Miniprotein binders against a7ua95r516to809. Designs and how they scored, part 92

Target 1, 294 residues: a7ua95r516to809
Amino acid sequence: ASLSLLSISDLVPDLQFIFFWMSNAIEILYFIQQKSPAYMQTIELMDDKAGSKESLLSATISANEEAMTILEEVIMYTFQQCVYYITKTLYVVLPGLLDCNPFGTEPSSEQCRRAAGVCVCAVCVMPEAVRRVVSVFQTTSDLLQQYQVHSEIQSQMFAYLFFFTNVSLFNQLIDKGPARGWFQRSRVLQIQASVKILLDWAKGAGHNHLAQKFFAKFCSTVTILASPPQQLSQMSWKALCAEHPSLKPVQLHRILTQYQLMAELGPLPIWQPSSEDEAYIYRTVDLLESFENH
Key: E = the ipSAE of ESMFold2; O = the ipSAE of OpenDDE; V2 = 0.75 times the mean of E and O plus 0.25 times the DockQ between their complexes.

## First folded at step 7 (miniprotein)

Design ab4 (at its last look DockQ between E and O 0.84; V2 from the best seeds 0.79)
Fold by ESMFold2, look of step 8:
Structure ab4 (fold): chain B 294 residues (1-294), chain A 83 residues (1-83)
Amino acid sequence: as target 1 above (294 residues)
Amino acid sequence: DPKEEVEELLREAERLLEEARKALEEGDFERAILEALQAIIQIARAMLKALRYGTDPEVWEKLLEILRKAAEILKRAEEELKK
């Protein structure tokens, strides 16, 4: 069921329960994986009657494979449940990144506003919309470490969370950007600054490579939109595709169309799709990303 | 009834755990490994059903107890086989 209006802190007890059982399953799975070659070899080398050794070996091979399989299913299910609950909180907080002003002079935290009354801490405090997203990531990281979840599983978790974040931000920008004014240059620069703060968190948390991989589509979009008109208008369609391979032709076409409109570069299209891509620039089914394709 | 299925898997895991314990005590470390793996299979199946459909807190506590005991027998039997 949907857990709308829930913060990540409301879900911590449920997540603690799920991570506890995931961690137990992981520990047993990795023990079996590490030790089974040795004990299987010992059983295979037993000196006993034919059939008796073969029966024990056959049963142990089967049990070993089945145990690993069902433990993997437990891990996959608990992983999926954690991701489901965490992404429900992300879905609520991510749109705020597109509306916030990270360069604002007003205090970004409620504590700063209550304590100081006149404090201007744009450099010293994280903007509130960014803080809400970072809180989800940081709480997730803390729980994974608290329950000593295997590092490979932690990486897979953040890979999906970054993928989800990218899809959510990209789809919101493309779908709602014209109506919300998000393609205005001053707004794009604010969005770029907010995303940089998230990327800095990911780098400090040890997830830089995952963030670079899975934020690529949204970051490419913002990079293009933030480019000065004189520089961008000198780039060909093929050069832009090569520089931003994460963008599908329909996506790049839409971004450049909005860019040309907001930069007031006239009605004549500046960027002409290559003949290879022209069949794809109007495929609206490919415009928005799916949350399921990961 | 999913809760009845969890409890049935739990009972089978308890039976296998006791057989694994006996095998370990008798020095039959190869059979102790097999039977501990079989107990782990049943408990993991019970855990998966309990995660999907829910069960009572008392059943969760028993699931954890049996899982840890089966894993301990597996580890001890593996350690003895190395000798």
Scores: ipSAE 0.796, ipTM 0.959, lowest interface PAE 0.5, mean pLDDT 86
Fold by OpenDDE base, look of step 7:
Structure ab4 (fold): chain B 294 residues (1-294), chain A 83 residues (1-83)
Amino acid sequence: as target 1 above (294 residues)
Amino acid sequence: DPKEEVEELLREAERLLEEARKALEEGDFERAILEALQAIIQIARAMLKALRYGTDPEVWEKLLEILRKAAEILKRAEEELKK
């Protein structure tokens, strides 16, 4: 099947299966972790009374540790599989976010079209491209809740998905943006509005801190590009670095260079990198974000 | 064959579960805990292999059943040790 046809809904059965087993493994792991100290102490006390059963306690400790280790492997594997499937769907829908015009009259979601009334729910008023991205995250949230996955694992899942989304959007914007016209002010404002809708959803879903953290780089890029020339031309390199600490010097330099070209601005001495950053602005290997080391 | 390995692990888990059940019935709660943990180890190994390579629906049902029963034995044995 072409990647273009893969929807999150098509993966729900597979994801449900994986989440089911992940949840079961987590539940048992936590049970063992919580109960282990109590039953170990009891076994120790009983063995002390029986005089000869040091072997049973040792065997139980070993079995407990091994059980926890293997369960952790199951959890890790299932987590990775979930991420793998979900990120595949994100990969398909994320490019549409950059091309989205949220100010246009896009038709309401198909689900709300069937309702006799104009649904004014937050999802129904979303542009289709944004709705598709939100649908991936919402489906993930719903599945995590359905299977009562531990909150820490939920947070880790969303952290990774937001990380992946940020890297994907940032890299696409930096690499393809000039050629696609995404650096044009009108397009940047569309992107900014689309990302705001996504961030508002994340806030409503209880993931505000994670979203702010992991989207910082993409948001900073969009904020700079959305800035009026009159405003941005008054900001020094140091001020921009301080305001956008998530951007590497090479990234900021690239953004400003492309902004300058797009806005037909002459060389701006105020944007000249500091002597300290001058060596780093040429590190093109650091320009794009890596999906590795998360 | 990964499927055969899953089935072997399942059979061993079933054996260990039965030993855990017997120990629980005999009031040997320490042994019941040990055997139940050992059953969980085999099930978790089977789960990991089955997740990687796939298995039959019937095998998944058995894995779940044994896992639940082993957890129940652990819970009961732990509760009895506190008395």
Scores: ipSAE 0.760, ipTM 0.937, lowest interface PAE 0.5, mean pLDDT 90
ESMFold2, look of step 7: ipSAE 0.788; ipTM 0.956
ESMFold2 (binder alone), look of step 7: mean pLDDT 84; pTM 0.814
ESMFold2 (binder alone), look of step 8: mean pLDDT 84; pTM 0.816
OpenDDE base, look of step 8: ipSAE 0.755; ipTM 0.935

Design ab5 (at its last look DockQ between E and O 0.79; V2 from the best seeds 0.76)
Fold by OpenDDE base, look of step 7:
Structure ab5 (fold): chain B 294 residues (1-294), chain A 83 residues (1-83)
Amino acid sequence: as target 1 above (294 residues)
Amino acid sequence: DPKEEVEELLREAERLLEEARKALEEGDFLRAILEALQAIIEIARAMLKALKHGTDPEVWEKLLEILRKAAEILKRAEEELKK
């Protein structure tokens, strides 16, 4: 099947299965972790009947440690599988976010039109491209809540998904943006509005801090590109570095260079990298973000 | 065969669960905990193999059943040790 046809809804049955077993494994692990000190202390307080206490204690410690270890492996595996499936769906829908015009009268989804009531929910008023992305995150959230997955695991899941989304969007914008006209002010403003809708959703879903943290690079890039030439041309390299600390020097330099070309600005001495950063602006290997090391 | 391995692990988990149940009935709560933990180990190994390689729906239901029973034994044994 073409990757283009894969929707999050198609993966829900498989995800439900994986989340079910992940949740069960987490619950049992947590139970063991909380209860292990109590029964260990009980064994320690037992009368030593001919060395049986030491053997029982040793066996129980070993069994407890092994049980936790193998359960952690189950949790890790199931987590990775969930991430794998969810990121595949994100991979398909994320490019649409960069091409989205949120200011256009896109027809409301047919599904909301068929419901007898005008659904004025925030998702129903979203542009289709944004709604598709949000649907992936919302489905993930709903599944995590349905199976009562521990809050820490939920946070880790969203952290990774936001990370993946940021890397994907950032890399696409940097690599393809000039050629696709995404650096044009009008297009940048569309992208900025689309991302704002996504961030507003994340805020409403209780993930504001994670979203702000992991979307920082993409948001910084969009903010710079959305800036009027008159304003941005008055900002020094040092000021831009300080305002956008998530961007590497090579990334900032690339963004400013492409902005300069797009805006037909002459060389701006004020954007000249510092002597300290001058060596780093040529590190093209650091230009694109890696999906590795998260 | 990964399926055969899952079934073998399941059988061992069932054996351990039965020992845990007997220990609980006998009032040997510490032994019940130990045997239940051992059952959980085998179940978790079976789960991991089954997740990686797949298994039959009946096996998944059995894994869940044994897991729930083992957890129940752990809970009961822990509650009795607090008395």
Scores: ipSAE 0.726, ipTM 0.920, lowest interface PAE 0.6, mean pLDDT 90
Fold by ESMFold2, look of step 7:
Structure ab5 (fold): chain B 294 residues (1-294), chain A 83 residues (1-83)
Amino acid sequence: as target 1 above (294 residues)
Amino acid sequence: DPKEEVEELLREAERLLEEARKALEEGDFLRAILEALQAIIEIARAMLKALKHGTDPEVWEKLLEILRKAAEILKRAEEELKK
């Protein structure tokens, strides 16, 4: 069977095993790292005439450094394995975000309607496509917490998962958007609402900074596409570049071209690239993002 | 053969662990630290190979046992060395 058949729940036992050994390696590495300065001070104070004690301490320092090196390799490998399996699951579920309608359900009960008064629809309903993506993120978070993985490693994991999510969504929108009708304003507003649910999850999970950083390109794209035509057509190319620095000139140009087509604003280009950017707006090699640029 | 390599690393780690335990008993705390670290190096190498290529469940159980014992000796020897 292919990896396209795997769900995150099917991978949990394998991920538990990998996280178990990652956390053991991290624990030992942390302990060993704290001892190196003490060994260095001891060797500087040691009587050179002892010979065998200095040799033994030197060997201990060398062993300490080698232990750190190999434990770091274990951690790196287990991290990469976790990311590999989790991102294969993400790759399967992410396209659904571009097709789903988060506005398709209305609260039907009086109790649900009267809840808290803060974003009642978000409390009552999460679209299935969004739920599948959130489930991957939440399962990952739960596993990291279950195995007490160091917070710095947890942040690195989510940095990569958000990076992967951004690249996948951006590339699919740019590449398949015209054929799938994803540039239509009603669809863009649906996509924007779905992304907001993901951003709210990230904020609640303590990863707001990472989400803001790594979703910037996709969020900028959706923000531009969701803008009212009267507002967007009044903005200069320079102003758009300044508001959306995550977008390369070729990317911004492609987005504006699709926007102009969908808003039926005529064939004559509205936005004039700066002289510096004119060299770059047709570089199709730069249009799609690479999954290797973490 | 990767599985044979894991088992060879495991046997070397077992030897080093026994030497570390004896050093700890004899009050040779710096040697106990060195030999516990060497055992950890061999176990970590075995773990890396086992993660990449797989090994038998019984080997995984032994790897964990030795890792924990080596870490315990390391901690105890360092506590004693401070005295």
Scores: ipSAE 0.779, ipTM 0.952, lowest interface PAE 0.5, mean pLDDT 84
ESMFold2 (binder alone), look of step 7: mean pLDDT 83; pTM 0.792

Design ab6 (at its last look DockQ between E and O 0.76; V2 from the best seeds 0.77)
Fold by OpenDDE base, look of step 7:
Structure ab6 (fold): chain B 294 residues (1-294), chain A 83 residues (1-83)
Amino acid sequence: as target 1 above (294 residues)
Amino acid sequence: DPKEEVEELLREAERLLEEARKALEEGDFERAILEALQAIIEIARAMLKALKYGTDPEVWEKLLEILRKAAEILKRAEEEFKK
């Protein structure tokens, strides 16, 4: 099947299976971890009474450690598989977010069209491209809740998915943005509105802190690009660095250079990098974000 | 064959579970805990292989059953230690 046809709904059965076993492995791991101290103390007390069973305590400690280790491997593997499947669906739908016009009269979702009334729920009023992205995250959330996955694992999952989304959107915007006209003010404002909808969803889903943290780079980029020329031309390089600490000097320089070209502002001395940053603005290897550093 | 390996691990887990059950019935709670943990190790190994390479639905059901029973033995053994 072409990657273009893969929806999150198509992966739900596979994801359910993986989440089921992940949840079971987590449950038994936590059970062992919580009970282990009591077992060890009891065995020790019994061995002390029996005088001869140091071998049983040692064997039990070893078995307990091995059980926890192998269960952690199961959890890690299942987590990675979930991430793999979910990120595949994100990869397909994320480009649509950059092309989305949230101010257009896009038809309501098909699911809400079947209801005799205009559903005014936050999801139903979303542009289709945004709704598709949100649907991936919502399905993930629903599955994590369905299988009662521990909150820490849930947080790690969303952290990675937001990270992946930020890297993907940022890299696409930086690499393809000029050629696709995404640096045009009108298009940037559309992107900004679309991302705001996504962030509002994340806030409503209880992931506000994670979303703010992991989308910082993309949001900073969009904020700069959305800024009026009159406003942005008054901001110094140092001020922009301070306001957008998530951007590397090379990234900020690239954004400003493309902004300058798009807005026909000519060279702006106020955007001249500091002597300290001047060496870094030419590090093109640091321009795009890596998926490997998570 | 990864499937055969999963089945072998499952058989070993079943054996260990049965020994754990016997130990629990005999009041040897220390041995029951050890053997239940050993069963969980083999199940977890089987799960990991089965997740990587696939297995039959019946094998998945057995893995889950043994895992639940092993956890139950651990719980019962703990409860008996508190008496």
Scores: ipSAE 0.772, ipTM 0.938, lowest interface PAE 0.5, mean pLDDT 90
Fold by ESMFold2, look of step 7:
Structure ab6 (fold): chain B 294 residues (1-294), chain A 83 residues (1-83)
Amino acid sequence: as target 1 above (294 residues)
Amino acid sequence: DPKEEVEELLREAERLLEEARKALEEGDFERAILEALQAIIEIARAMLKALKYGTDPEVWEKLLEILRKAAEILKRAEEEFKK
């Protein structure tokens, strides 16, 4: 059934198949690439040989280039297929991060509930919504290692998955946040805690640099929204842009507008955009991010 | 018909593989390199079509067999060529 294809565990056999063929193509491509300079040096040595020998060498160089080209196409196609299936699963589970309460994962006893600041019950257990996202990342990592996929390709895979996660979470927060009440301070703090769990997973899995790079826009958004009003009201537009370079002017403007409404702040002169940015704060075409990764 | 195209590419790769094997045995290492590369091209094209459109499990097994054999002949022929 199509609903069963939304679970990462249901996709493992298909992903195993695709990763197997991707890894084979990668290995042969790298072997051929290591040998390409030898063919070129042979041309230099053979520049005064007979025509039949010259024709065979020319054909070999052409075949080498063609083999590399088609193997690259296989690798690109298999990579895209893996990403397609993994992100389909990820798309289903990501919205739960915005609705979950990581502080509300509590045991049934009143004693454990009251001791939530101490790690004695389920309060240290990953919330279900976060666990489902981590499961997608962890399963992907396990499969890449199982098939010994080249480390550079593994990094590219997680770069894209973190990029997709950032775009999905950011777009949903910006687009649906007002209607869902996600800009309320208590909800922003819950979202921040959930994202920290994801970042901790990425750090422990060896992907800290990629997560820091590709989650920057969403993390900046949550950091601003989680800031206490007294602290944030002292930061100028210029300072906020400098602290959060991943945010476009229209995005920062929207975030600050929602912050003002939730904190019941009047207009703040310090948050007026710079003259350079005034042209861009109403570019609604730039508000949401594209999922396209080329 | 993508399935027939995969099987046509597979048959051509098999032919090239056998020619590469014979060239290697005869000491014609330059021809063995060329023909092994050509077999790899045909197998990679077959793999791409099979990934996009599907094929029979028996065809997948043969694709893997030929791919591995062509890569091995390429390796041996290049080692001998450098001598």
Scores: ipSAE 0.768, ipTM 0.951, lowest interface PAE 0.5, mean pLDDT 84
ESMFold2 (binder alone), look of step 7: mean pLDDT 83; pTM 0.795

Design bc0 (at its last look DockQ between E and O 0.02; V2 from the best seeds 0.00; counts 0 for: pae O 11.4 > 1.5, placed apart)
Fold by OpenDDE base, look of step 7:
Structure bc0 (fold): chain B 294 residues (1-294), chain A 81 residues (1-81)
Amino acid sequence: as target 1 above (294 residues)
Amino acid sequence: SKVRITIEVEGPPEVAEILAQVIRSSAEEAGAEEVEVRVEDGRVTITITGLSERMAKSLLESIKYLAEKYGVKVTYEIEEK
């Protein structure tokens, strides 16, 4: 099956299985961690029949440690599998977000069409490309809640997914943006609107802080590109660095260089990097974000 | 002052052609009066006329970046008109 045909809905059965085991393993691990001290104390309070107590205590400790180790491995493995499947789905739908026109008239979602004739819910008013991305996150949220996965693991999952999304969108925008016309003001405004919809969803889902943190680079890029030339041309390199601390000097320099081309401004002395940053603007290895650093 | 820029791209034909199209589009957006792209024997030559010196320099910076990224050799000449 072509990767283009894989929807998050197609992965739900497999994800359900993985989430089930992940949740169970977490619960068992937590149970062992909470009960282990009580068990040890109970053994310690038993009548010491000639050396049997120490051996039983040692065996119990060893068995608990082994069980905890296995459970931690299961949790780690299942977490990685979830991330793997969900990120594959995101990989397919994320490119559509950059090409999306959120100001167009798009039909309501199929789900809401079935339930009510005209639905004005937040999902139904979303552009299809945005809705597809949100659907992946919403399905993930629903599964995590369904299986009552520990809140910390949920937070880690969304942190990674937002990280992945930011890296993917940022890299695509920087790499393909000029060729795709995504740096044109009209297109940038469309992207900005689409990202706002996604951020609003994240806020509604209780992940506002994580979204703001992990989307910072992409949001900063879009904010700069969406800025009117008259405004942005008055901002110095230092001011832009201070306002957009998530961007590396090489990234900011690239964005500004492309902006000046698209806006027909030419090189602006005010955007010249500081002497301190001058060496860093040529570090092309740092231009694109890496998926490995999380 | 308007400048004439001649850019030569040496590299894999597919990469050179893509880069040439990017350069063309960027030059047109930068207000170039004329952009000519010639492809001969794996070399792409782009001739841009009508850009200001400032815009030309900006374009060249972008091209240098792309050249490094794609592993292609880019040479250029700027003539003042």
Scores: ipSAE 0.000, ipTM 0.228, lowest interface PAE 11.4, mean pLDDT 84
Fold by ESMFold2, look of step 7:
Structure bc0 (fold): chain B 294 residues (1-294), chain A 81 residues (1-81)
Amino acid sequence: as target 1 above (294 residues)
Amino acid sequence: SKVRITIEVEGPPEVAEILAQVIRSSAEEAGAEEVEVRVEDGRVTITITGLSERMAKSLLESIKYLAEKYGVKVTYEIEEK
């Protein structure tokens, strides 16, 4: 419980220790992988009198396999610890994106205004709720670079952080949207604006491909809800499924129901589920996304 | 049918700047070939090139809704190419 109240800045010392151990384990693993074939070739070329070659080869193979297994477990464990701490911080700040009015009055950064005459700093133009989320991602990126974590591991970490962000935002929108009034058109457009500002940061930070991949479900939801009625009402159920493949039938059905309520539209024949999807629109177990990646 | 849109936004600087960011992001996501944004005191000019007419109309409807809600004046011109 106490961990859920920590800011990312409070966690930096702990994350530094974890990243330090992770990066060392990665370096040792690559050393073994890079040098192991040459050592094995040397053993294989060795004279095998009295069977010493066979015994040395067997012991070397076993030691290498054990070492690589241990190192992979250390890397996996430290990766999971990083994700645990970082996602607890994200969980605290992400709901603010859904309540944010990016068009409201917020203090502009005095330093950025004074330095530029107009604000040219991307962080200075962000609404506070977006800036809090970006701070978690930026701190994570800075630590990964500081400890020279392998680029593949950095990509996997951001892939999971964006996956977590998408699940958290989507689930809250779908689950709490009616009670919080988030399906009102003005609120949807505010949510869309906040998320687009976040996605612009992700693009500028070099994460565009990962963000496009892992935010798809939430972005599809907001895109549908923000669509003008004259354009959305011309799209059939089948066309909407094809345009938004990340949405399950029960999810699309729920989104269209909320759209009809917001726009005060009666049921539209063109939005009736296809016969293939009819059984699936009632699978409430599929409505919310799992934080498990399976 | 691709179009070029020139949008002029006048109003409180903080609102105009946020709206410009949203317009840029939305245009790029919708497939615009180029988006230029120039920001001045309370006045923003956005030029979007290579957006389909359908996407341009959708974008402009959202911009008009936001402009009315938050007290920002928006004028625009569409050039078909």
Scores: ipSAE 0.269, ipTM 0.736, lowest interface PAE 4.7, mean pLDDT 81
ESMFold2 (binder alone), look of step 7: mean pLDDT 82; pTM 0.784

Design bc1 (at its last look DockQ between E and O 0.94; V2 from the best seeds 0.75)
Fold by ESMFold2, look of step 7:
Structure bc1 (fold): chain B 294 residues (1-294), chain A 81 residues (1-81)
Amino acid sequence: as target 1 above (294 residues)
Amino acid sequence: SKVRITIEVEGPPEVAEILAQVIRWLAEEAGAEEVEVRVEDGRVTITITGLSERMAKYLLQIIKYLAEKYGVKVTYEIEEK
């Protein structure tokens, strides 16, 4: 499929069958795990005929274990296929969050105005860039519920999707932020508002703790960049590290350097890295995150 | 449209038979109209009738993954019902 066809709606026909087979395999695995003690109990009640009971019991236990292992492989494979397709869609839509204005400045469509009586455009319509990301998460949630996927698997899938979102947004901001003007205060406040909409979706969907855990690096970055200069300038490097443990020294150093530049706080460094961290603030290999940490 | 899939599994008999059992379970839980497993001379043949073409496509993708993982050779035919 081309990138122009990577909307989540275009992928649902393929995704629904992959979700179906994943759910199918989970149900069978659960059934075997629940019935295994009862089946063993039935075999133990059989009359022992010259050792046939023992060989049947041994063969049954071995076959069940191998079958369950195969089912676990099916579940893992289908899970990986689901996240592959979903993250391809996320990769395309996530950069738009860094460019959008969640506050809006123009009137909404005529239908929104009539339906709501009197409204401002920003109040009636979620920004398109945010809506596209939320649509991916919501469609994923709907498919998981439609196929009654076990809640632990649902949590694992959203943990990975939030991890992927965090890495993608963080890397884009760090790598392209200076050239794109994303470190300017007005843009940072817009980015912060857009991220809040995503966090509100995650909380309403029952995934608040996962979002808090896996968005930590990007959220810390935006929190620092959104801080008023008087408050941030009074914080030591050590205090910032303690408040934002998700950020590596090289990452924190880069963020503070960009903050100082964009806030026009002069050329003299305000934050002094500890001697321990100073060895690491120039490790550019550690600046961007890997998508393979999970 | 509904299809009939014929799957031949060639490899170590114990692996091929357990794989066939799992494929039977998957197909039956999915609502296949008929599932037949034949074991002939160490070769396992699975015939599944009544899955949609799209459903069968992704089942075969899973089976090909398993075949590579467990060291068996899989061939298949798809026929419209």
Scores: ipSAE 0.763, ipTM 0.944, lowest interface PAE 0.6, mean pLDDT 83
Fold by OpenDDE base, look of step 7:
Structure bc1 (fold): chain B 294 residues (1-294), chain A 81 residues (1-81)
Amino acid sequence: as target 1 above (294 residues)
Amino acid sequence: SKVRITIEVEGPPEVAEILAQVIRWLAEEAGAEEVEVRVEDGRVTITITGLSERMAKYLLQIIKYLAEKYGVKVTYEIEEK
């Protein structure tokens, strides 16, 4: 089955079971953690008839610790499975975000059209490509809430998903951007608008801090590329490094080089890397972000 | 449809019994109608009834993961009730 046709809605039935088991495992873990002290106290209060009390206590403690360890593994496994399925869906829809023209008259989502004619809700006015990405995140949020997953786990989930999204979008923009014309100012402005919609959604969903943190590289890249040539040409390498600390020297250098080519600017001495950064600007291994470093 | 799952765990008793206990808790929390754990001849057998086939299948995936993680051998059978 072509991955291209798989929507988040198609994965919901399977995801529901994963979230169910994850939530259950968390509940059991907390239950054991809360009751363990009480059980220990109960054993301690038992009559020490045959010296068996200490052995029973030790055995119970050990068994509970081992059980909790296993439950943690279940939680971790189910978490990873959720992330795996959700990121697969993101992988499919994220490229559309870079090609999206948010300034075009795209029809509102079919689902909201049926209820009230033209729905003007924030989701219905979104470009289709943006809506698809937001739908993945919204569905994830809805599932986490439906199964009452602990807030810390929810935060970890969104942190990873935002991380994944940033890496994916950044790498695609850096690698394919020049060839696809995404470095053209008009296209960059479209991308910037699309990302803003996504960030606005994240803010509305209560994930503003996480979104700002994990989208920093992509946002910095888009910000630089969206800058007018007259403005950007006045900024030194050092100033750009300071303003965009999320970018590695090699990344910034690549962005500026591609910007220069696109804008038909001659070599700009002001963008020359510092002597300290000069050794790093050619580390092509550090150019693209890795998915492993999270 | 509800299924009956029979799970056999072979391994060190300490690991097998704890694993069985966790599986029992998971199944009970999932709304299993009945969960039986038997320890005989160094084997732990867990019988779970009342789960849906889909829930059961995913539980078995979890169990398989745990089995691999802890180096125990797990076999299972699923029967439709």
Scores: ipSAE 0.602, ipTM 0.882, lowest interface PAE 0.8, mean pLDDT 89
ESMFold2 (binder alone), look of step 7: mean pLDDT 83; pTM 0.799

